# VH-VL binders against Stonin-1 (STON1), part 13

Target 1, 134 residues: Stonin-1 (STON1), of Homo sapiens (Human) (q9y6q2r275to408)
Amino acid sequence: GWSFMLRIPEKKNMMSSRQWGPIFLKVLPGGILQMYYEQGLEKPFKEIQLDPYCRLSEPKVENFSVAGKIHTVKIEHVSYTEKRKYHSKTEVVHEPDIEQMLKLGSTSYHDFLDFLTTVEEELMKLPAVSKPKK
Below, E stands for the ipSAE of ESMFold2; O stands for the ipSAE of OpenDDE; V2 stands for 0.75 times the mean of E and O plus 0.25 times the DockQ between their complexes.

## First folded at step 5 (VH-VL)

Design g27 (from g03 with heavy chain G102E F104Y P108Y; framework fv_gatralimab)
Fold by ESMFold2-Fast, scan of step 5:
Formats: structure tokens, sequence, C-alpha cells
Structure g27 (fold): chain C 134 residues (1-134), chain A 122 residues (1-122), chain B 111 residues (1-111)
């Protein structure tokens, strides 16, 4: 596993250092992501089951604090929603719906790349599921 | 002004059920981890469990003493927290408090409700 | 779960005298972020618990400066420099580094 930072939902004027919380992150076989407050704890505080519609966003480099840089990535879930066309009872359109599940960061480029590779590998191993119709 | 107001306590027989509510106001309820803490008559504080925010998929965690019998839920549209208590035991007799965690976790509790009393007796 | 142990369980002091309460944890409360989430909660007679100190030594808004917290790792202390009548109540230490747990409480009384 890896020592990472989890993005906390921001409040107006909250200092940058308060917008990121340290976590210990594990990826288990079958696409299970576990987050712990620190390494060595028995209980994860959050567990996410990834599915084949999950993706990693384009990695970015952001300012962690006035002195530091952090590599960041979002885990997103891509789904498709059926919406009725305006003034129609039978015609529908399918639109992509992208949800940000969480945003993660690391000061270690090596750990960051290792994490990205591990997640992509586990996503590739997940069984194919029927996609929403278009 | 942050306020937490509990309700739903009462007298129940062993084996009975009861649902507690906590009405929150004065802050963005949906951002916060929420907790239930109880206190038996003349005893200390005991953490009962927590429910996390939407960003953490509303995951719940419970103290071993209540696991399998109690269920925590929330309705962010109503700014309300709930505790469903089943298979009540005399040992569950306590004042139940709603307590606010933080946006990221339950590192400390900064606001507490006034409590609601649950008495489990024959 | 982390076990929190407080000493003494009760304390009686004359107004104006200092009071000191110890809290020990069964394992380190140092979080990976470098912070220690050891907090103090006060429950006055007949009232709900109220916030007092967070992260070892920080007073919540409205808490008088006669209250101070100190410690690190597994050993923590709450000190009241000059006890006043309004300070009567039960003091609990609480850790939030892991699943929340409380000490058994220390009852402070006036002589």
Amino acid sequence: as target 1 above (134 residues)
Amino acid sequence: EVQLVESGGGLVQPGGSLRLSCAASGFTFSDYYMNWVRQAPGKGLEWVGQIRNKANSYTTHYAESVKGRFTISRDDSKNSLYLQMNSLKTEDTAVYYCARGEIYGSYYFDYWGQGTTVTVSS
Amino acid sequence: DIVMTQTPLSLSVTPGQPASISCKSSQSLLHSDGKTYLNWVLQKPGQSPQRLIYEVSNRFSGVPDRFSGSGSGTDFTLKISRVEAEDVGVYYCMQGTHWPTFGQGTKLEIK
C-alpha cells in the first residue's frame, strides 16, 4: 500500500493544507480500494468497489502547500443516463454522466505511478458488464 | 449557530425497538461525518457509531456492543441523522447524544446535542 | 480499539488551586499527518458534553486560558491553573486518531 493524501471537500477560504488529509491506501484483488487513517490500522475508514466504468483522470501536479508539490489524480465513475427529449413521451437521449468519486494525491512520484499502474491493472481484470444502450 | 436536537427516546421493553432522530441546523449537514454517543446512568461516555458523508458513500461503523442490532442512517435533504435500535437490552439504557465529527473524519466532536433518554426496562 | 485510561477518577480541590488530570492511551495517537488527535470533553452536572480541547493543546473558542493540555504519544495531561466553581464536572479524554474511544472520566469537585 501507499501513503497518500485524500482531497477534503473545500470550504470558501480554507487554507490549502486543510484541504488535504493523509491516508494509507490499499488496492485489493477484485478492484477493491481501501483507505486507512494510517498504516497498520486494522479497520479501513472507507472501502470502494471499483467497477469497469471507473477511470483515472489525467494526472496533474498541484501545489500541496507554499513549499510543496503533489501529484494528483481523480477516480471517476462514468455512467449513462436516459433523458426524455423536450416535449416527447417516447424519444430519449443517452448522456454521459461523470461522477468524481474521490481525488488523491502523493508527494512521491514513484508511489503515484505504482498506484496508477495497480489501479489500471485491476480495472482491466474486472469482468465485462453490459454497457448502457445508446 | 450550530444546533443538534435529538428526539425519539422513551421507555421500551427488552427485545423492543426504537428509532432516534437528530435534527441539525446552522451548517452544511451533508459535508460532515455524524456520530451517536451514549451515556448509561451514572457512567461515562461510549461511542455507538458513525455515518460518513456522501463523498465516503454514507459508510457506517459501529461499536461491537451494538453491531448487528443498531443501524445509523441519514437524510441530507432533511438535515437529519437517525439511529434504529433493535433487540434492545437493559444495558442499552442511556442518554443518546448526536455529535458532529469533521468534514474528513471524526477526529474530534465540536458540537453535541442535548440528548434523548432511552430506558429499557420490564 | 484503543483503550484510554484516566487518573485520578475523582479530584477535589479548593477554589484557586490547580488541578491536573492524566490520560494514557494503549498505543500512540500520532497520526500520519504529524498531528495527535487527543481531545478533552467536559460534562457539567445535568448538562450535555461540551467541547474543551482538541489536538492535545488547542482550546476551542470560548474556553478560558486557565485550561491547558499537553502531552505526546501515549501520555497526556489536562491542567487547570486556578480552579473556579464553574469548572465542576466530569472531564473525559477522547482519541480520534482511530475509532473514537473515551477515557472513563475524572470527576472534579470543589471542597
Scores: ipSAE 0.000, ipTM 0.508, lowest interface PAE 19.2, mean pLDDT 82

Design m21 (from m06 with heavy chain T31R; framework fv_miptenalimab)
Fold by ESMFold2-Fast, scan of step 5:
Formats: sequence, structure tokens, C-alpha cells
Structure m21 (fold): chain C 134 residues (1-134), chain A 122 residues (1-122), chain B 107 residues (1-107)
Amino acid sequence: as target 1 above (134 residues)
Amino acid sequence: QVTLVESGGGVVQPGRSLRLSCAFSGFSLSRSGVGVGWIRQAPGKGLEWVAHIYWDDDKRYNPALKSRFTISRDNSKNTLYLQMNSLRAEDTAVYFCARGEDYYDSEAFDIWGQGTTVTVSS
Amino acid sequence: DIQMTQSPSFLSASVGDRVSITCRASQGISSYLAWYQQKPGKAPKLLIYAASTLQSGVPDRFSGSGSGTDFTLTISSLQPEDFATYYCQQLNSYPLTFGQGTKLEIK
């Protein structure tokens, strides 16, 4: 596991979306991501089952006065929605829909890379399934 | 790709009302953490923030405009609106819609429409 | 309201020049500042957010610095496509406010 930060959004100040809360992250076999408020707690406050259509965004580096340099990445889920073509009741098109599930960060480059590698490895091990639909 | 397209501008007389629309594509206005808004620019002048609306319908206004302007959205059409009442000559401007907040990404106005022109004649 | 003042309002320069534009806030805004570029007839484009973080896709010749009340946008080597109007914006407090703009013209 790793000491990480979870992005906490606030809507009252445009820059408050830069607030970060400390968490402890684990990635379990089968693509399970668990978040804890602190290392050593028995129960995670959030657990996410990754599927083959989850992806990591392009990593960023952002600077904050308090936390300093933070390596950040988003976990996204790609789904497809079926939509009827205009003037047709039989023809459909599938539109990609990208949900941003989490934004995570670390001040440790080593921990950040280790996390990215672990998530990518677990995603590759997941069995092929039909495309998710909303 | 995310795109924003404004419409509804035109020439109006002082004291009249006008409603502007902004159609969002590739981005859901109902997404948690989303904040979108309107910025205007008078001919040959700088930028002025007008209003913001969040995914939960919370609204923020420029205090100078709050009494005359109302921001709203229609999630089923993925469209943002600006209702402008009691228009004055000084409201003549290009009105841009823009994404100001996205839960995980936007921390400034990162995506803008091309603008729609409102002219309030003398 | 927080007033944003840019200097200079007009700047003439040549391709290859290093230019700097300054922005001053009437109150402390920490690093809650963005820079935008606007070309005639077009919408503004985000260049820099959080005073110094370059937006994805923006050339490395653009850089931002400063905190508190005094901020600078620097273009290290002007290119023909950089002749435009530049705006700073504070995002610390509502109402959000912009500087008056700096028009960068070819010499």
C-alpha cells in the first residue's frame, strides 16, 4: 500500500478543488482499489472494483504551496451509450462516455510510479467482458 | 472532444429581454463537481465574468448583474442558459460560455465557446 | 472586489524577443491566478493556471511566476503567432475579475 492523497472538491471557490486529503491506498488482486483514512485501519471508507474499461489518465505534475510538488493521475471509466440516429428507428450509433472516477496524487515519485504500474498490471489481468453500457 | 456552442444573440432595444443558450458536447453538465459560466466582452474592451452554475444548481453572480440576469441549465438538452432582463446599452458585448470547474480537471476557464454577439441599440 | 491591473497596456516587440507582462492584484490572491491569450475575433485560450502551471498543449516558451499580489507572464522567444491580447484573472474570490489586457503588437 501507499500513503497518497485524494482530491476533495469544493464548489464555493474555484481553486478549492485543489484541496487534497491524505489517504492510504491498497490495490488487491482482481483489480480492487481500497482507500483508508489512515494506514492500519481495518475497514476502507471506499472500495472500487476496476473493470477492463477503466483507465489511467495522463499523469500530471502540479505545484502547491503547502504540499509542494504533487504527481497526479485520474482513474476514468469508458462506457458506451446506444443512441438512435435522427430520422431512423432502426439505426443506432455508440457514443463513448468518459467518467472521471477519482483523482489521486502523491508527493513521492517512487510511490506514484509503483501505484501506476500496479494498477496497469491488474487491469491487464482482468477478464474480457462485453462493453459497459449506461 | 469537448465543444461549446453559443446562440441566441442579436440586436435588441433597451429595456427588452434576451435569452442566450450554450450547447455542450462531449461533457455532461450534470456531472458531479462541474461548474460552467458566462463571461462577456464589450467591443474593444476586456473580459467581465457574468455568472456560474454548478451541477447541483447552485448559482453565483457578478453582483453588478445579479438583479437583471439569471443563469440556468437543462440537463436533458445538455444546455446552459443566460436570461438577460432590462437590457442596457452597456450590456452590448460578445457573450462567451466556458467551463470553469470540473471535479478532477478544470481549475480555470479551460474550454470556451466562440461567443454570441448581443447589441443593445440606443 | 479584487482589482487586477496589467502593465503595460500596449507592448511592441519583434520575433525572437523576450517579453514580460505584469499583473497586480489589489489584495492578496495567493497563487489563484490564470493567464489567457486572445486573438482578434476568437475566444480566449487558457495559457497558465495557478500562477505558474502551463496548460497542456501550450508551448514551453510561455511561463508564469509570482504569488500574492505581483505576477508575471513571460514569453522567452516571441513567435509570429504570439501577437495577441493577454489577460490575467484572479480566481481567489467572487466576483471573478480580469485585468484590463495587454495588447502585444509587432514592431
Scores: ipSAE 0.006, ipTM 0.619, lowest interface PAE 9.5, mean pLDDT 83

Design m23 (from m06 with heavy chain Y104W; framework fv_miptenalimab)
Fold by ESMFold2-Fast, scan of step 5:
Structure m23 (fold): chain C 134 residues (1-134), chain A 122 residues (1-122), chain B 107 residues (1-107)
Amino acid sequence: as target 1 above (134 residues)
Amino acid sequence: QVTLVESGGGVVQPGRSLRLSCAFSGFSLSTSGVGVGWIRQAPGKGLEWVAHIYWDDDKRYNPALKSRFTISRDNSKNTLYLQMNSLRAEDTAVYFCARGEDYWDSEAFDIWGQGTTVTVSS
Amino acid sequence: DIQMTQSPSFLSASVGDRVSITCRASQGISSYLAWYQQKPGKAPKLLIYAASTLQSGVPDRFSGSGSGTDFTLTISSLQPEDFATYYCQQLNSYPLTFGQGTKLEIK
């Protein structure tokens, strides 16, 4: 596990309603992400089952108004929607529909890289499932 | 790919009403931490914030415009509206819609539409 | 309301020059400041948020600095496509307010 930060929407008297909250993050076999408020707690406050259509976004180094500079990445879920081409009633295209699930960050490059590697390895082990349809 | 497209502008006489629309794609206003709003710009002048609406239906207005303008949304159509009543010559401007908060990326107005022109003339 | 004042209102410079535009808030806004670029007839484009964070896709010749009341946008080596009007905006409190704009002309 790793000490990480979760991007949390929290509205105040400002335009920027987003905060970074400290969490303890685990990745379990089978592509399960568990988030705890602190290391050593018995129960995660959130648990996410990844599927083969989940991906990590391109990692960034970003500065934020309160949190300062951190390494950030998004967990995204990719689905495909059919859209009819303008010139045809029967011809369709499959356009990616990307849902951002989580935005995570760390001030530790080493922990950040370890997390990315662990998630990618677990995603590669997941069995094929039906394409997401929403 | 995120896009916002304004429509509904035109030429109107003083005292009348007009409703602007902004169709957006590539995100949902139902997403926590997301907000969208309207910014206007009079010919040859700077930018003026008009109104903003958040994912939880919290609405914020420029106090100078609050009595005449109403912001609303239809999430089923991914559309933002600005209802403008009792229009005055000084409301003549290009009206932009913009995504003002994106949970995932920026802390500012990161994606803007091309704008729709409102001309109030006597 | 928080007033945002930009300096200068008009600036001319040559390609390759380093240019800086300043923005002053009438009260403290921490780092809740954004910079926008607007070309004639076009919508504004976000360049920088949180005073110093470069928006994705914006060239790295753009940078922002400052906190509290005094802020600076810098273009390290001016390019022809940088001809535009630049606006700062405070996002600390409502109503949201913009500076009056700085018109940048290439000599």
Scores: ipSAE 0.058, ipTM 0.682, lowest interface PAE 5.8, mean pLDDT 85

Design m26 (from m06 with heavy chain G100S D105E E107D; framework fv_miptenalimab)
Fold by ESMFold2-Fast, scan of step 5:
Structure m26 (fold): chain C 134 residues (1-134), chain A 122 residues (1-122), chain B 107 residues (1-107)
Amino acid sequence: as target 1 above (134 residues)
Amino acid sequence: QVTLVESGGGVVQPGRSLRLSCAFSGFSLSTSGVGVGWIRQAPGKGLEWVAHIYWDDDKRYNPALKSRFTISRDNSKNTLYLQMNSLRAEDTAVYFCARSEDYYESDAFDIWGQGTTVTVSS
Amino acid sequence: DIQMTQSPSFLSASVGDRVSITCRASQGISSYLAWYQQKPGKAPKLLIYAASTLQSGVPDRFSGSGSGTDFTLTISSLQPEDFATYYCQQLNSYPLTFGQGTKLEIK
């Protein structure tokens, strides 16, 4: 399932693939993220401006599970242009609930931050989201 | 060697239609990531983007021209077209076709034709 | 639409001079900007893309800088063949838009 969107530093990597709205992330075993486009869209979005929320009117708070741990993250946005260029900027904010995390056998706050850093690094290595197949 | 050559310009009366052609060689619009478009320039004025088409038939238009102009292609002839309807005096311009590629950091117009002149007059 | 404004609209200079032309976008376009040179009666020629990357075959006296909203094209030492009109173009979003142009004339 789609879990969250992460804050990625703006980089010079312009993706050649067409973007189809908000990028959804699926968490794979080991904490690796796989990028997806909005399902059911047949054509590239036209007249879409680069926008911090990219069809998300308000930040979202969602729960997800990675490697047996429950995480709560604030999902803000993924931005893309009306052209075949990809820009990613979104923010993950978590509020540590130490008591709850300990009850679930979760690791410390620093382990969670290390996890987020690893996820951000792995996300930057993933292929660009492409248009839907026929 | 890559070349683009425009044709089909001329003098037309207001309200009429005209179709421009751009014959290209040295590349194919069926090649993934390649696109071609139209840019126009009124006498003594600056450049105005008209429309663009990509290898997968994805079309982008200047919103001011979308209702009257249609971009299309014929890959078997390596030819790009611009169908211009309901022409107005303000459409008088040199029309250039140009190629762009989806490069790592840029998709600017790297190769241009020499242009074809359209004059809309009564 | 993203509005592109060039300054100055007209520039008079001599061979050997260093000149700069500026371009401002009405909203952030990162480094998605190109510069073109157009000589009378000819098609535009791409000089610079991605704000600062020189197109192959273009003399190294041309350089580009800037990001976000403010950009500059610099010619370090004008040659006779450089007297032309220069245009900036944003490639960040549709519709694609150009600056109004800067005419570089001989003194």
Scores: ipSAE 0.006, ipTM 0.542, lowest interface PAE 10.9, mean pLDDT 70

Design m28 (from m06 with light chain G28D S31N A50D; framework fv_miptenalimab)
Fold by ESMFold2-Fast, scan of step 5:
Structure m28 (fold): chain C 134 residues (1-134), chain A 122 residues (1-122), chain B 107 residues (1-107)
Amino acid sequence: as target 1 above (134 residues)
Amino acid sequence: QVTLVESGGGVVQPGRSLRLSCAFSGFSLSTSGVGVGWIRQAPGKGLEWVAHIYWDDDKRYNPALKSRFTISRDNSKNTLYLQMNSLRAEDTAVYFCARGEDYYDSEAFDIWGQGTTVTVSS
Amino acid sequence: DIQMTQSPSFLSASVGDRVSITCRASQDISNYLAWYQQKPGKAPKLLIYDASTLQSGVPDRFSGSGSGTDFTLTISSLQPEDFATYYCQQLNSYPLTFGQGTKLEIK
């Protein structure tokens, strides 16, 4: 596991403050991410099942007023939707539909790289025919 | 890809109402952290924020416009609306819809529509 | 309301020039500032968010700096396609407010 930060802005203050809350993050076999408020707790507050359509965004180094310099990455789910062209019943186009699942941050470059590598390895092990969890 | 397309603009007489629409694709307003809004620009002038609506139907308005304008959405149609009442000559502008205040990204209006023109004249 | 003031309102420059545009907030907005470029007849395009983070696809000749009340947009080597109007915006509090704009014109 890793001690990371999750971005949790308040709805009323979404534009006035950025909150990065500490979490403990685990990656389990089969592409399962579990997030805990503290290490050693029995119950995760959030659990995400990754599927083969999940990806990591381009990693960034960002500076925040309160959190300081942190390494950030988004976990995204990519799907392709068929849409009819305007005024056509038969013509369709495929457009990527990108859902951001979560945004993680870490002050430790070493832990950050270890996490990215672990997630990519678990994603590669997922069966190609797995359907998105919706 | 993400797109937003405005419609419903036109020439309207003072005191009347008009409803603008913004059809969007490549994202859902049901996604946590997503917000969409309206920004307007009078001819030869700068940008003025009108209103914003979030994924949980929380709404924010420019206080100068709140009594006359209402923002709403229809998630089944992936469409944003701006209902404009008691229109005045000063409301003449291009009205843009834009996506902003992404929960997982930095706050900004990152994708804009092309705009629809509203002209209020007698 | 937070007032955003840009300086200068008009700027004449030549291709290859380094230009800077300043934006000042009437109160502390931390780093919650965005910069937009608008060409005649077009919608604004996001250039920079969080005061200094470059939007994906924007050329690296654009940069932003500052925090609190004073912010600067810099174009390190002006290109023909950069002649446009530039706007800053604060996203710290409602109502959201924009600067009056800076029109960058060819000399």
Scores: ipSAE 0.006, ipTM 0.532, lowest interface PAE 10.8, mean pLDDT 81

Design m29 (from m06 with heavy chain D102E S106T E107D; framework fv_miptenalimab)
Fold by ESMFold2-Fast, scan of step 5:
Structure m29 (fold): chain C 134 residues (1-134), chain A 122 residues (1-122), chain B 107 residues (1-107)
Amino acid sequence: as target 1 above (134 residues)
Amino acid sequence: QVTLVESGGGVVQPGRSLRLSCAFSGFSLSTSGVGVGWIRQAPGKGLEWVAHIYWDDDKRYNPALKSRFTISRDNSKNTLYLQMNSLRAEDTAVYFCARGEEYYDTDAFDIWGQGTTVTVSS
Amino acid sequence: DIQMTQSPSFLSASVGDRVSITCRASQGISSYLAWYQQKPGKAPKLLIYAASTLQSGVPDRFSGSGSGTDFTLTISSLQPEDFATYYCQQLNSYPLTFGQGTKLEIK
């Protein structure tokens, strides 16, 4: 597991003044992510089951006013919506619908790369399935 | 297992002061992203938020109670306090402490203590 | 302050019934609404947060819906253990405020 940070959206988290909250992060076999407020706690405060439509966004290095330089990545879920083209009864388009599941960061490049590698390896082990339609 | 246990309630006379305690296990008040607070409930009535304190010592109060009540913490003891001054009959209630989970997809009081009863009576 | 109004204040129902209780905010609160269940002599228990997200360990017969000012808690098939008082809470702005409660009683 790794000491990491979870992004707290400024406009959506009324009860917090933080941009980033420190967490302890684990990746379990089968694509399970567990987040703890700190290392050594018995139960995670959040557990996410990844499926084959989850992806890691392109890693970035971002600068924040209080936290400084942080390596960041998003875990996204990708689905496709089928829409009829305007004024067409037979022509359809498939538009990607990208949901941000969470945004994670680390000040440690080594831990960051280790995490990315571990997640990608677990995602590759999941069964291949068709992309979901909404 | 995460638990919160309140203590310090009792019968007090109007105008007196009382300090409530809430002891935590399974998490630390110094952990970023953790906030804890007090919610009270008068006999036969609904829930009223009293005050909240965050890991960075940011404090929020119900404006109706801010002049008489003070929230504080002692991280070395994993304990939350509510100092109540100039108590009135209308402060008679069960006082609960509760943990707020403050991350992106969870804004709520997720774990509550059993409560401690404060009775303000002559 | 944001006022939270629940309706009805009292509801009588039978085991197996589908029941809904509503919560209205005096101002827009987006989806910053939680629902709690309280049984006599016990602390409240979180059922739903972010208006529609079920707390882990809560039975899936409970569901929440709504956004902005109008919210609904639905129990799809009442069980004996569901007779309790239910509270909504807004977490959009300080002071945090609760609805007056809905007492769900057996017919």
Scores: ipSAE 0.007, ipTM 0.558, lowest interface PAE 9.3, mean pLDDT 83

## First folded at step 8 (VH-VL; framework fv_gatralimab)

Design g30 (from g26 with light chain H98Y; at its last look DockQ between E and O 0.10; V2 from the best seeds 0.00; counts 0 for: pae E 5.0 > 2, placed apart)
Fold by ESMFold2, look of step 8:
Structure g30 (fold): chain C 134 residues (1-134), chain A 122 residues (1-122), chain B 111 residues (1-111)
Amino acid sequence: as target 1 above (134 residues)
Amino acid sequence: EVQLVESGGGLVQPGGSLRLSCAASGFTFSDYYMNWVRQAPGKGLEWVGQIRNKANSYTTHYAESVKGRFTISRDDSKNSLYLQMNSLKTEDTAVYYCARGGFYGSYPFDYWGQGTTVTVSS
Amino acid sequence: DIVMTQTPLSLSVTPGQPASISCKSSQSLLHSDGKTYLNWVLQKPGQSPQRLIYEVSNRFSGVPDRFSGSGSGTDFTLKISRVEAEDVGVYYCMQGTYWPTFGQGTKLEIK
């Protein structure tokens, strides 16, 4: 597993300025993403089953100090809904609906790339489905 | 193993100043929020303040009883946490602990130092 | 600030017997993220505080299973199924849903 940062909500009754909190990540066979508050705990505080409609966003580099940078990625769930073009009764297109599931980051480029490749490999192994579930 | 060691306590008159230090080891210090907690003689624990990690631009928060008088800072290159205490009052007499905090509410004080004693008296 | 009230403030227990400590908060500790950030901390005689339980009922690594936590909303309980000599100390509940506040402490002694 890997030491990462999770984008998390601010404390209750405070103005929200979403923050980065340290976590420990694992990716299990079958596309199971587990998040722990620290390495060595018995239970994850959050567990997500990925499906083939999940994807990694474009990686980004974000600044958080003068010389500090964090490599970030989102795990997104993509679904398609049928829509008609504005003022058209005959033309129908499928448009993606994108839901952000998580925003993750790491200050270690090596760990970041290792995580990305691990997730992509698990996504490629998932059973085929025609539509994602929410 | 995680270790936190406070220093800098002592005797001071009301209105004086002290600077406390906390030396950290055994973990990636820059990833963690850090806290000061105090315990007056024979009394319970009182949170003093927090400084957030590097990823959150080291923002700070303080208990009302110390706002404007105490300043928390850190130097991640030295694995060190600091508490600058100014305009000290008798009520600030306590053992001061540094404590590691992680994912905000669930681990607000998962490891503690041994404490350093501050006595404010004429 | 959120007031945390512990009862009893002092408890004398014969080794091998159970102990129970109550903690009540002045407001619900349920966060909008679905978590309840109620923790328990132990301060043994002559020592600094140490971690015990997080998020109501989860033991930290190395904490014996004779310790258990329960509760919700504003009412919480720490139980020790069989008290041992090493359990002597002051137990504090503490909340992290808001800026942290502690209960007054419950002193556990062996009789």
Scores: ipSAE 0.216, ipTM 0.712, lowest interface PAE 5.0, mean pLDDT 85
Fold by OpenDDE, look of step 8:
Structure g30 (fold): chain C 134 residues (1-134), chain A 122 residues (1-122), chain B 111 residues (1-111)
Amino acid sequence: as target 1 above (134 residues)
Amino acid sequence: EVQLVESGGGLVQPGGSLRLSCAASGFTFSDYYMNWVRQAPGKGLEWVGQIRNKANSYTTHYAESVKGRFTISRDDSKNSLYLQMNSLKTEDTAVYYCARGGFYGSYPFDYWGQGTTVTVSS
Amino acid sequence: DIVMTQTPLSLSVTPGQPASISCKSSQSLLHSDGKTYLNWVLQKPGQSPQRLIYEVSNRFSGVPDRFSGSGSGTDFTLKISRVEAEDVGVYYCMQGTYWPTFGQGTKLEIK
């Protein structure tokens, strides 16, 4: 596992700040992401099962501190929604719907790359048919 | 220990102005959203407004009842929250509380001040 | 604005007996981030409001386990398993999924 920063909450809300929070991140075989508040804890506070429709966004470098940068990546879930367009004839069009699942960051380029590689490898191993999320 | 202490309340005439302060201690003030909540005599709680932290560009939002008249600001270097109240109305009479908002690992409205009383009367 | 409706508005309870307060929202309080920002706040007589429950069912530090919160969507409940004299005050539900709004308050008194 690696020490990472997690952007929390996922989306802005009315009550709480959206900031970087430290986490310990594990990637388990089968494409399972486990997030811990601290390294060494027995229980993750969040667990995500990746599916074949998950992808990594384009990695970016963002400002983190006055003197620091952070490498960031999003885990996204891509689905297609059916939309009906009415022109001369009714046409059914499928448009991509991209949902951000997580935004992760690391100040360690090495750890960051290792994470990306690991996730990509796990994604490639996933079966074509996704299991329902429990 | 987390503490919030409001001050600046008093008697003011309708149309007048008043500035409230909230002094924070016992936590990293700059990290947290901050809120103002008021309570009219014998009534319930009413959210007045919110100011976010630096990471969120100090954005502010207000209840419709005070929008355009009240302004929330903060000075992180002084661990202070402010409420500038202009064009005061009799219905603004209330105890005004500052309440701490959320932050990673913490939760909104988890700490409240003792309140400061504002009375708007002719 | 989201309307929060509490019932009852007042209740008198014998010490040691349970109490239950309902809170209903005009819209679902489930946020897109998966959390439900429903809090319970207690204001004891002559005091400032104080924290009790956050995100429907989580007790703040120092809150006795006799307090419990439950619910989802638009329906929420605060329960006190055994009411004590120190529990006297006005209980408010509040939502923060949208811009914060409070219920009317429920006054709890001891018989």
Scores: ipSAE 0.025, ipTM 0.673, lowest interface PAE 4.5, mean pLDDT 90
ESMFold2 (binder alone), look of step 8: mean pLDDT 92; pTM 0.935

